# VH-VL binders against q9p5m9, part 6

Target 1, 257 residues: q9p5m9
Amino acid sequence: MAKVTGLPEFEDLHTKRKWMLNHMAAAFRMFGRNGYNEGTAGHVTVRDPIDENTFWINPLEVPFSLMKPSDLVHINSDGEIIGGSKMKYNTSGFAIHYEMHKVRPEVICVCHVHSIYGKAFSALGKPLDMLNTDCCVFYNNHGIYFDMDDVISMPEEGRRTAKGLADYKAVLVQNHGIMTVGTTVDEAAYLLSLMERSCQIQLLIDSATKVGERKHVHPTRAKAIRENADNPVGLYTAQQPNFLYEVACSNGELEII

## First folded at step 27 (VH-VL)

Design G24
Fold by ESMFold2, fold request of step 30:
Structure G24 (fold): chain C 257 residues (1-257), chain A 122 residues (1-122), chain B 107 residues (1-107)
Amino acid sequence: as target 1 above (257 residues)
Amino acid sequence: EVTLKESGPALVKPTQTLTLTCTFSGFSLSTSGVGVGWIRQPPGKALEWLANIYWNDDKYYNPSLKNRLTISKDTSKNQVVLTMTNMDPVDTATYYCARSRYTWGSYAFDYWGQGTMVTVSS
Amino acid sequence: DIQMTQSPSSLSASVGDRVTITCLASQSIRSYLAWYQQKPGKAPKLLIYAASSLQSGVPSRFSGSGSGTDYTLTISSLQPEDFATYYCQQSYYTPLTFGGGTKVEIK
C-alpha cells in the first residue's frame, strides 16, 4: 500500500473533494470500529472545498462502519440537499455544527460522537488533567460546555456549544459527548479518538487513586508539548495509519486519491 | 407556490381562549428543517414573535407568553394551530402565520399569510 | 431579551436616492439578522437573511451588511415601490425580536 505522508496539495478542486470524501468515510469507519457509534447519533460536517458555503454530512441510516463516499450528503446554506446520496440527515445536528463553522470560518471539519468514555467524563463537568504526554495536545486547548438551560431554543444549542469551544480544538459537552474541530477531516478525527482515549485514561487513573497519587505533567512542559503537538500537518499524519487501515478493510469501497 | 392563510374569530371577549388555524399549501411539514411560526402586530406597532413549530414537533414559545400559548400541527391537513388563553384587550393585533426554514445563520420567515385581525373587547 | 434598535424611525427620500437603515442589537447576534419590508395593509416580505444574503426574487438594489451588533440595510437606487416600513429581526437568541421599524416616505 503506498504510504500517504504529509498534507497533499491539489490543483483540481474536484480531486480534492473526492480525497476529502474518502477521508470522511474512513473516519466514520474508524469511529465504528472503535465503538463510537450509538444508534443514529453522531455526525461529522466538512466544508466543501469547491463552495465554502456548503457542507457534507453523514446520512442518518448508514452505519458508521459501512460508510462510503457515495453515502455522504451535500447540503447548501439553506439546509437543502443539493447532491451526494440525497439521504435523510440530522438537521438539528447540522444546525449546531453550522453555527460552529460560521463563528470559526477556518474550521473545515467538525466531529461529534456519543462515545462511552467521552460521555462518562463529560458528566463530571471538569476539564481533562494533563496526566500523560499524548493528552497535552488538549492543554489550554479544550473547553467545557455546561448546559444549565432546559429550554430548547431555535439555534441556541449550537450557539452555546460554539461559545464553549472558543479558539480550542475540542469541547466536552456536558452529559452529551465529545466535539472536535480541524482544518482537515483527519485532524478532527484524530483529535476525537485522542480525546476519547484521554477520557478513558483519566477515569482509570481516578479509579485507582487508592493505589497512589496522580502525577501531572508540569504545566510548563504541557504547554511546550501542546505547542509542538497542536500541528495540523502532524495531526493529519498521525491519522494516516487509521485511514490506510480502513481503506485496506473496505473491499475497494474507499480509495486513496 | 407557497401560501399560508390564517383563520379564526375576528372578535373575542376578555378571558376567552383564542384559537387560530394556519392552513398552508406548496410545502409540507414532513420536510426536514421546515416549520411554521406565529407573529402578531398590534395596530401601528412593531411585530412580536409568538411561537414556532417544526417538522419534528419541536416547539418554541415567546417566554413572556409561555404559559398562555400552545402550538400544534396536523401534517396530513397542512395545518398549524395556535391557542392563546386569557385574552386581554392588549392582545388586539393582526396575527400572521409564516413559514420558517432553517438556513445558514437564520430562522427567517420567508413566506407569510395575509394576516387576520383579532379584536379583544367586551 | 435582545433589544433591536432601528435608526432612523422614519426618513424621507426621492426616487433614485441611496437609502441606508441601521439596526443595533443589544449584544452580538453573529449575523443572525433578517430584514423585512412591509407595505400598508400587507404582510411583511423577507428581503435579506443572514445579514447579507438576498432572498430569492428580491431586486439586487437591496443589500445588507454588518456584523456583531451593527447592521445596515441599503437600497442603492430607491424605486416607487420601495416606500414602505422596514424591520430587522434577530434569530440568534430566543425570543426572536424585531426592531421598531423604519418608515421610508416619499420626499
Scores: ipSAE 0.000, ipTM 0.428, lowest interface PAE 13.8, mean pLDDT 85
Fold by ESMFold2, fold request of step 30:
Parts: structure tokens; sequence; C-alpha cells
Structure G24 (fold): chain C 257 residues (1-257), chain A 122 residues (1-122), chain B 107 residues (1-107)
């Protein structure tokens, strides 16, 4: 049985790669189940545990809900396919994600989707308010990217997005969607779903102005919650029910390592 | 058993270049994910990180010392070499080499050499 | 550079006491924190990595906790061999930086 009480540790980096690719595929299936897909939009990059200058990304044409570890594409820092499925992938998306990986070498996983509520909230140009305790993981822990230009080169967009992320875990990308990072696939994926839900909840609260005034979490409590909740092991653990569910639904295409 | 040992001069004059060699056993820098770093400790003071080198030849330097430091490896000899130019009396310290380990996104030093004391004086 | 502030700089304690050492980072380091023990004339020894993960061979009386900027090393029942200087180290930002140390002495 897999080690389920904490983040697994591997002496063999090939086993770690297999573990990470299974979790990457499971994250995509969870995103598909939650309705975060939009055509060919959305992608996840994961730094390779064996060669940390190379990355794994989803192929352009495979549905999120059907993602397998064998579908994932291995690419170098220049965007050249060096292994994996050899399928076509979103080169513009990688260019943006690569800038984030470059400025923060400890970031293992970057997630970006065009989900409904993240996209809607990103058009408001303001940060999330601390309206519930779950959202407090983002207290002073998410950034906003404001775009003043109509035309942006792909590397420049990545650099601007990375500046908005700073040392945070998440970014609201104006008029675009949400982006999260993590030291594991599971951490980044859980934060993505949490940010999408937080955007949804705030939009619902703000549409209910005739029902009552908003109550926020006091800043002192919000800070304390963030400090406890922004814990890579805790966030990894929080994703494990989703991972296990997707494995169970995968018809043997996903594996617990 | 993992061991590391520092070697080099105990006395260096100001402006000279210091060359330190870390010789290790029980692991190889041909193994993915493995690195070696250098850390110094002035007498009675805290630890200061200098540089790391990894199996894939990635190199990381303390920016405040970057123009003075060069790190290299010889995987076949199980050695890592640090050179530090333009030595000054403030650089007097015990110099350690240590194995750098990646796990769960953290970079910690899990095995250390015994250290070598380097004194810089006229 | 990330400043790592340890407190206290020194403390005196008796065998059997619970000892707590804190480490404050000048910015969030996202649990990329290690704790080391150093005895006089010896090299540091890794105790804890990733803020809370116990290194193999380290007694279970040592534990780490914290997140963000605030981290704590706890020794639940101090033993004679635990009198040493303890250092924290962050690895989220380059350069890697160490705290100033906490000397634990016999009371």
Amino acid sequence: as target 1 above (257 residues)
Amino acid sequence: EVTLKESGPALVKPTQTLTLTCTFSGFSLSTSGVGVGWIRQPPGKALEWLANIYWNDDKYYNPSLKNRLTISKDTSKNQVVLTMTNMDPVDTATYYCARSRYTWGSYAFDYWGQGTMVTVSS
Amino acid sequence: DIQMTQSPSSLSASVGDRVTITCLASQSIRSYLAWYQQKPGKAPKLLIYAASSLQSGVPSRFSGSGSGTDYTLTISSLQPEDFATYYCQQSYYTPLTFGGGTKVEIK
C-alpha cells in the first residue's frame, strides 16, 4: 500500500518520475470532472525530477478527463520534444510557464486553466476578499496581473505573470483565468480548485447584496489561517481524496506508486 | 557509508587565491539529484553558504561572492573543487563541504565533512 | 537576501525540560526550512528538513513546525547530548541563508 500519511520520498528518481506523472494525469482528470476545460486551453507544466532543466506538459488534443501518464510530453527548456508521447502541445503556454519555473527554480508544478469563475473574477481587477476560512490560504498569498498592452510576446507575458506571482502561490491573470504553483503537482492542483471555488463563492456573495452585508474574516485570523494552511504537506494531503477518486475511476489507466 | 573530506592550505595571505578540494565516498555525482555544496563558518560566527554544484553540472553561487568563486567537479575522482580569489582577513573561517539533497522541494545538507580551518593573515 | 532571525540567542535548560527555539524569515519561505545541530569543534548535523520532516536516525524528541515566516524547533525532553548550538536554514531563495544560532546550555 502507498505511503498515505505524508509526502512520499523516493531514492530512485525514475520511480519519482512515474509517481509524479500519475499525479499529473490525475490532476487533469479532476480538472475535467470539475469542468475547468475549455477547448484546447489550459495546461500544466511539471519540472522533471531526473533532469530539472526539462519539463512535462499535457498534449494539445487529449481531453482533460481522459489524460494518461503516457499522453504527457517531455520537453526541454527550448520547447523541443525530447520524450514522452511526442504529441503536439501548446508552445505559447509553455513559454509563459517556463518563465515562472526559471525565476523560481523550486516551483515543481504550474497550473493554468480558463475555468468559468476564475475567468469571470479575473475581469474585475481586484484581489479575492477573505470571505470564508478556506479562502484564507490566499491571504497575502495571491497576486494580480494587470495587462495594459493588446499585443504581448509569449516570453514577456510569462515574465509579467511571474512578477505578479512574486513569492505567492496563485495569480489572477486579468481577463484570462487563474494560475497556481506548487512544490508538488497535488499542491498546485488543489490550490487551483480552491481558487476557482473562492472566485465562485465571492461572485455569489457579491450578487446577493439585497440579502445582507458581507462579513469578512478578521485580518488577524486570516493571517493565522494562511500560515497554517499554506503548508505543502497539508495541501498535498488535501488533494489525496481527489487523486484516489480519479485513480478509482480510471479503469486502471492511473496507478498508485 | 557517506563521507566527505576537505583539503587545502591552512594559511593564505591577503589577495591570494584559495583552492579547496572536497573528496567524498559512499555516493557519486553521476547519480541524478545529488549535489555538493560549500559552507563556511568564521570563528564564533554563524554559517554562510558559498556555492553548490549538482550532478548535471548546474552551479549556484552566493551572489555577494559570485565574482570571487568558482566551483567545479571531477566525477571520476569523486571530487569537487572550490576556488576563491582575492582572499581577505574577513574570509578567515572553517570551510565545510556537504552533500546537498533534494526531497519534497527542499535543499538540505545531510552529510558534512569535518571542515578545514583557513586563516588569512599577513 | 532572506534574513533568518533565531531566538533566543542562548538559553539555559535542565535535562528533561521542553525546549523551544524559533526562527523568523524576513519573507515567506514556504516551509523550505532545515534545522541543524552543531556541537563544539564538530560539523553541523541535519535534524529536520522541509520544516517538519525528521531526518533518518534523529531521535523522535525533536520536532519541527511552522509555515510562512515563523518556524519552531522543539525538543520535548532535553537529554545530556542535546546541549549544542542549533541553526535554521532556508532554501526557498538564493542565496541559501542560515539563522544566527541558538546555544542550548546546561542550567
Scores: ipSAE 0.000, ipTM 0.403, lowest interface PAE 18.2, mean pLDDT 85
Fold by OpenDDE, fold request of step 30:
Structure G24 (fold): chain C 257 residues (1-257), chain A 122 residues (1-122), chain B 107 residues (1-107)
Amino acid sequence: as target 1 above (257 residues)
Amino acid sequence: EVTLKESGPALVKPTQTLTLTCTFSGFSLSTSGVGVGWIRQPPGKALEWLANIYWNDDKYYNPSLKNRLTISKDTSKNQVVLTMTNMDPVDTATYYCARSRYTWGSYAFDYWGQGTMVTVSS
Amino acid sequence: DIQMTQSPSSLSASVGDRVTITCLASQSIRSYLAWYQQKPGKAPKLLIYAASSLQSGVPSRFSGSGSGTDYTLTISSLQPEDFATYYCQQSYYTPLTFGGGTKVEIK
């Protein structure tokens, strides 16, 4: 059953790990279902609950829609595979994400995809406008990274991206796409999908300006909505229908822990 | 088993510097997301956060006392040290060290030392 | 600094009673709230984190709820060992701040 009033607590960290990996795989399946696949681009990193200096990441060769917990790769802070599957992973992606994990210790999960509307909107080099109540979770709660034209190392890109992310839950990487963070996989994954939809909606509205003027949610209201919506429990809960859907469609490959 | 223990002088004179040491076991301050903080409690009063140090050596201080506080760690010894300068009788309190963790996005102190009473008096 | 106002400051209750303690933040802390129990002469003990998550080993009679600025700790059925002082603590803003405490006394 989906928890609506709290976050799961595990006395056994191995069980917690299993739980996290199932949710991680489910998140990818959701991403696949939403059409976020772009070759081998896109990755999710999750801090391991047992060895918190290590992480889980998706392999390159597995489509998002087919992701299983057993496909996930366990890596240390140096990027060496230490467990899980032995498949190759995006080392550049990890390098970027690792910088984010370092500066925000509360972040358990970082999500990044090269989805269509995130890429499209990010090319405008502007933040989202608060044009509906759903996107208000991002009111003054998302950043922008503008420096994509520089040839820099992946760690440096990570540092710059992290700077753009600041204390926010999301960052729009110009000409690149969306990155979100969360204290659970579910939180980060939900926010990513929400951001993608928000970008889509924004583009639609901006394209419809000939038929009407854009109306913004009042800043005071937007702030209030964010303050109430941006919390670990609520955002985790928001992802549970998606999680359960993926479990139901997984033919037993995913399980509720 | 996680344990923390505070050590230092029980009596300090006004204007002197207080040095407290937190010795812990059962965890490492090299673990990502782990920190150690100091919290004090005057007799019969509420808790007051003083400072935190994290695995990556990031340090945070209560702004009201920032100029008086210094926190440091020795990971190899599993120790965290807090110094507080220019002590005043108003600083009389039980001083606790505690492990801090970001759990589900919340920063909380999940393990505490027993506390050490520090009296500032001439 | 974020002010955490607890209410009541003290209350008397009997074993078996439902007890509710409230913590009000001066501004939204987005569920970055913990609850602690402290018995006389002892260090605080973590009960709840992230506003509503029960710490491992804590009895299920303890629960936390709330969002924004308003938070509540509930003891569904007070037990003899629950007579203590309770504190809320926000961790969304630096400095970390605690509430003034609520003393739960035996009636």
Scores: ipSAE 0.000, ipTM 0.501, lowest interface PAE 13.4, mean pLDDT 92

## First folded at step 28 (VH-VL)

Design L01
Fold by OpenDDE, fold request of step 30:
Structure L01 (fold): chain C 257 residues (1-257), chain A 122 residues (1-122), chain B 107 residues (1-107)
Amino acid sequence: as target 1 above (257 residues)
Amino acid sequence: EVTLKESGPALVKPTQTLTLTCTFSGFSLSYSGVGVGWIRQPPGKALEWLANIYWNDDKYYNPSLKNRLTISKDTSKNQVVLTMTNMDPVDTATYYCARSSYTWGSYAFDYWGQGTMVTVSS
Amino acid sequence: DIQMTQSPSSLSASVGDRVTITCLASQSISSYLAWYQQKPGKAPKLLIYAASSLQSGVPSRFSGSGSGTDYTLTISSLQPEDFATYYCQQSYYTPLTFGGGTKVEIK
């Protein structure tokens, strides 16, 4: 079922939850496929479609590439497990994400990974340059969190990270990696992978400056591209090839709802 | 102050369509997480959920009545409308509209209208 | 659909009594359970949400507990205004379903 807008429409909220969980699991599998695994680091929070004050989060013990909907943990705002699997999850990560969800109530999904190029680029402490049209969705639409020098509480880290995120779709956490947000799991997941690739591309370009001078997308064009690309339907749609790929490779563990 | 009020016919003939309107104040269906639902209660019987509509225009229906129900909203008027086709005497009940949200305990209705009695009879 | 079996269907009690009402779900509803009070000719009033959270303005003598499939509403000391019918309602699955109700009558 799909709306004219291009987003799925559901008869009941439980089906929507099942849909979300499958897409969430698929997102992790994509992350695994892309090599974003770093031990037990990285997590995704998804606001439950039935109760927005509760969330789904990935367990620590399941590799990204093996993630199933049934592995996902349902937790309340206090971090108590109320459904899903009973496996352990990253409580600190949730504390951070929860603060972000509070500041941005429209956000359904927050993604965070410790991917190679995100970590590398974030160590430079600067925003992305608009060096290609694909990354222009981030034109004046991503932030940086610099305040990593102090030992602070997880909620405070969440608040500060949220400040860096502002109203943007992504934040580069200095010396840490990438965080993205979305109104769908697919939006956030797509943006995360795009940000990772954007970081990689820029690092490659910057390493090639002896061969040629970097050329930027014109700001006017970049702005126009962002305004066109930064919409829920487009970004959801952009993730669907990845979703379908994971479904096809899942041996029936993921479902198209 | 949050208030809801149901309006519609008190008497409907069998096979006719019932149209009920919920007019509310003190909140808006443009606010994220807000929903309005319809619940009915036959005389001396338990409550039955009918349908919900939310700020993002998501609609959910009781499957047992899905084919007979249509819910819609007019955010600018603070109104939610429920239509129920092919009414039968068994549908005689007090019909309530109520507010819900995606807060903890979602689909728990925290504010109710006073209800409107609908009798289906020839 | 999730069946909500509420018990007892009715009970008689006196002012000051401790009253307990139970709801059993046909499967786990993960604490997505609300309790309502309804007086004759009036709309239901929300008492408890999320199994144990007290709705604003509701007296503290009301409390909810439970998890999984089993839930209880407790009135620690019944007051004259508490004689009414009480309903549980699950919201974990659609369709939303209510219990059959418990009528609390004066002994």
Scores: ipSAE 0.000, ipTM 0.489, lowest interface PAE 16.2, mean pLDDT 92
Fold by OpenDDE, look of step 28:
Parts: structure tokens; C-alpha cells; sequence
Structure L01 (fold): chain C 257 residues (1-257), chain A 122 residues (1-122), chain B 107 residues (1-107)
């Protein structure tokens, strides 16, 4: 695991907001780099550090790979645009995410994408197997949502998704994709990319069963790994290489705060 | 506004110990990721990194000078101190302190002091 | 230690010229590269960090590019105030190391 260095601390909440927005934009760029774009699908919501009853969300029209902090939309709990770029955003997506923010107030960031392997694996309607040490952060730490067949409102879908999420860090939405949560943008974003890769790896292994037998990480070991890996600071730290990469490639559009 | 200022003797005799103090404002060395480094520059020559200290008291030294260098901080005073032992005329240079950030290594130095010239001579 | 080799060591240019300075690292430094400007009797000023990120307040005529071991600082249109010495610096490995500098002089 990455060295635990601690979370940045800011005396000025405006600076913290700027920090968060840059990391949020970087997360999208990482998602874009990894090929998670699917039309206008995919959303990240972040609770504002100044007004905690408000949120930031990505606009519909900006490709993930081109996301800038100035593109992000500031909205209140009613979904009204109160600042930021004031571009259109996915109101249904926010309605779903807002329910998760309500039931888990410690969650600062919710990530959702319609990535290839997340969609593919979610169609199986089962949790991940612990087939490598990296995915063990999800050992008894991810949920599944099965109620996509019902005709429900977006808020109700959010509530049901949140129920599937429970107190976990991730939820597989059947026939839909992946959602992750974190106390930082970086935590949630890292977990999302890790979940996507984990889905990919399992699909590959399952496809190769004729070549050999699948070996599972022992539950005791998996549990130990999760307990060590599932901490806010470590997970934040784990995202930093990705963040720095995006900064380096941003031509000044992203800032290290 | 972020500011840094170096202070110390302008003249040091060979074999003596140099002590430099960096006093800064506009930021705190208690902030996660914040660091302060020392860089020197002999007259007409390139820059040479000497040492860094960070918010968590992590210390890094240039290996070529490690045995001669000690860096410390007083967060309450917003000061960083560098000591360099066994000074030699070759160590004559302008000494700078500068702010940096730490994540998977050091970031760039975004704020610098004006520098203080140190001459080593008999 | 990582050696940073700058080229050229000096160049002469006129106002309005496009200026390019190169920095070569002895090993890949994964874009942990900064560029500084230094004028006589003054401290270095940060221009670019993370290979291509423009520091706040720096004119847009400055840009950085590169990856791996090869990096470039470009001044799209040289201005009178740009005559100075420029340094690259890697921060991927300790010890931190600087290039030898490139002096940009008026032709």
C-alpha cells in the first residue's frame, strides 16, 4: 500500500474548495483516460466544504478528459444552480446521489460511471470474488443493487441504491454500473477505478477457467488486507499518482493546491 | 502573502559551522504537504539543493553533504534552521530557503527568499 | 543522482523570437519537472511545475512539455523582461537536482 502521508489541511475553506474542485476535475480526466465515458452518463457529486448543504457536480456537455474545475456546477439540495459554470447537469443523477449523501453524511464524494467492465460484471448480479490482493479492499465491503426492474422515482432509486451500498465503499448496480463513495474525491475516484479493474480482472479469469483453476485469496488474509487498506488517508494517497499525472498533462488547467 | 527570509552570518571561517535561519509568513509548516528547503548557488554557477524539511518532520538531505547538514523546524515560530559543519571556501554561495509541497516526493519551490550571501574565508 | 542536462547553455535571441530550452534527465522522472527563471541578483522564480503546469501569474507565452527523460521550455514570443537564466529541476528522485542553466541573452 501507498505510504500514508495524511490528508491536506487548509485554514481557508475557499482554498479547500479549490483543492477539491481540482481533484474532482482530475478524477474525471482519469475516468476519461481510462475510457469510462458513455455519452452523458456518469456523475460525480462532491459536498461543498463551505456550505455543506450544497454540492458540486459535472456538466453534461463536457467530456471527462477535458474537465476543468471551472466546468463544475455548484448546486443546492433542491438541485438549483447557485454557482460554478451553470451548465446543464444530470438532475436524475443528482437526485440519486443526494439520497446517498443524506443517509451517509460522512460521504463527501459519490462517483458513478457506465464503464465497460463494471457494466459487464454487474450484469452477472453477484459480488466480486477475492481473486487478487488489490481487490481485497472490497472484501465484505461492496454491495449489490437489484431493484432496477421496478418503476420508481429517481429519489427512490437513490434510496434503494443507498440501501445496497449500506455502509460499504462501493455498490454494483445490476445491469447498470459501479458506484463508489469516499470522504475525499480521491478516495472515491481511486475506488471506482480499482473496482473497474477488479471487474475486468475477474472477467478475464472467469474466461480463462479452462486454462486453470481460480485461486482465491484466503478470507482471513482478505480481511486483513481490507482492514489495512480501507482507510481514508491510505486511499487518498493511493490516488495521488493519478492526480499528479493529470496535473502534469493538463497544460496548467489543473493546479496543485 | 507568502514570504521567506534567510538570516545568518555573511562571513564564516574555514572549518567553522554555518547556521542559517529561514523565517517565513503567509503559510504554516503545520499544513499537510508543506515543506521548506534550502538551495545554494555559488557565484556564477548553477543551483544546488541542500535539504528539505516537511510538516511531519520528515527530513531529506543531499547525500553529498548529508554528514555536514542538519535541518530543523520550529513551527510555532515559522522558522527553519540549517546547520552546515566544516565550512570550506568552496561552500561560498548565496543560500536560499524556499517553500515546497510534499506528495510522492517534493513539488517545485513556488516561493523563495531573497537569498543570503555566505563567504567562507580566512 | 539524476543528472539534468540543459541545452543550450546559452543562446542569443531577439524580442519576438520563439525560444526553446531543453532539459534531459539521466533517467525517467515521470514529469516531476519544474522550470525556473532567474534574473541577476534575484532569487529563482517558478514558471512551470509538473512538466507542463503553468504557475499562477506566469505569462501564457511560457509553456512546458515533455515526458520521460526529455523536457522542453518554450517562450512563444520573447519579451524584454524574459532575458534571464532558466533552470530545470527534477523532484522525482532525491536528491533534488537542477540543470546547469540556460542563459538567454539579447542579440
Amino acid sequence: as target 1 above (257 residues)
Amino acid sequence: EVTLKESGPALVKPTQTLTLTCTFSGFSLSYSGVGVGWIRQPPGKALEWLANIYWNDDKYYNPSLKNRLTISKDTSKNQVVLTMTNMDPVDTATYYCARSSYTWGSYAFDYWGQGTMVTVSS
Amino acid sequence: DIQMTQSPSSLSASVGDRVTITCLASQSISSYLAWYQQKPGKAPKLLIYAASSLQSGVPSRFSGSGSGTDYTLTISSLQPEDFATYYCQQSYYTPLTFGGGTKVEIK
Scores: ipSAE 0.000, ipTM 0.497, lowest interface PAE 14.8, mean pLDDT 91
Fold by ESMFold2, fold request of step 30:
Structure L01 (fold): chain C 257 residues (1-257), chain A 122 residues (1-122), chain B 107 residues (1-107)
Amino acid sequence: as target 1 above (257 residues)
Amino acid sequence: EVTLKESGPALVKPTQTLTLTCTFSGFSLSYSGVGVGWIRQPPGKALEWLANIYWNDDKYYNPSLKNRLTISKDTSKNQVVLTMTNMDPVDTATYYCARSSYTWGSYAFDYWGQGTMVTVSS
Amino acid sequence: DIQMTQSPSSLSASVGDRVTITCLASQSISSYLAWYQQKPGKAPKLLIYAASSLQSGVPSRFSGSGSGTDYTLTISSLQPEDFATYYCQQSYYTPLTFGGGTKVEIK
């Protein structure tokens, strides 16, 4: 199998695009397997490795669990379909995600889903507590977007969400769910699943005890763990078991490049 | 073997700035999770934490003294420096530096210097 | 700031006695507590970290226990070399704070 512990290098950017699209499709299948799908909600945008001002997004009506690289839609910064699948996609979702890609050009991938625990926790209007070492990647590394009823356009909502994201890797979109970013598809997707589970764990702990009565990871330790854990190569590597599992289950529809 | 040693003036005048240097060996501030802290003890009194600095240059100060304290490190020289401005006779104490490191969910000070007595008087 | 209240402030005991020192935190510190021994004219020495974990090289007669806000250092059989002042210290919140100390005198 291909190298699992580091970012692959590519001679040809078209090969890099093929790799990226397979990993994007696998991320969707992992989201579907984990139950993060909700109707036509949820979308991922990935910056194209060949034309960095263009993006790939999932089609509106393809189930997460059945996503193929050939289903993915290539769009420009104005939202026009320029390649890939010509299927319909969530234009409002792209408008929001584009604002994040615009203010942070290093961000390759933005993930957003309406998963159960992310939605539930986002309704509380507070950040995650550092209740275990796994969630410490989010220590001072996630924000909150407070959903404002007076947003008059999707680009404006995107700009406000981007302010809540700041220079972090994640934002809790109040009353909506989770949004994560990464320099690879795998980084952002892994962070999304980790944040969803962190929300689940905190909700369980909150239901069992008062917030001030539990053991939190010490802030100094949480910061140190975050600095070690929040690295693109490590987070890419952490996603590879999920990627390989989805390839194995895909009946040849996904490919290891 | 881990060792730390404090150096600096034994006597300062009120309003002067105190500069203390901690020189250590047997470990490096390039190691993840490792830090050095400063603690003082007035004669016959309890210990009081002043500041910590960690391998990644993160700095933590006692809030009651925050605007008087500056901590810095020179990793290549195995040194940590504490500066305390506007000294007052109440600041007369023995000043210790100590290593702080991650050990199974603890940030205890596992190795201490011998301490240096600083007297503030006119 | 977390207040650390030690009791007693002083005690006298005989060689062989069991000695218990209590440390109360003003709010939960989740077992992020250390115990130090300090002999006159010397720097503190770490005995116990994480409330109950014995530092390497410390005799097994020292033990720590407790959780939440209430912590205890126990010396199961006091020895002549244990004459010292003992401090607790929490490391869960900044600023790091120490207890007021407990002076143990051997009678």
Scores: ipSAE 0.000, ipTM 0.404, lowest interface PAE 18.0, mean pLDDT 86

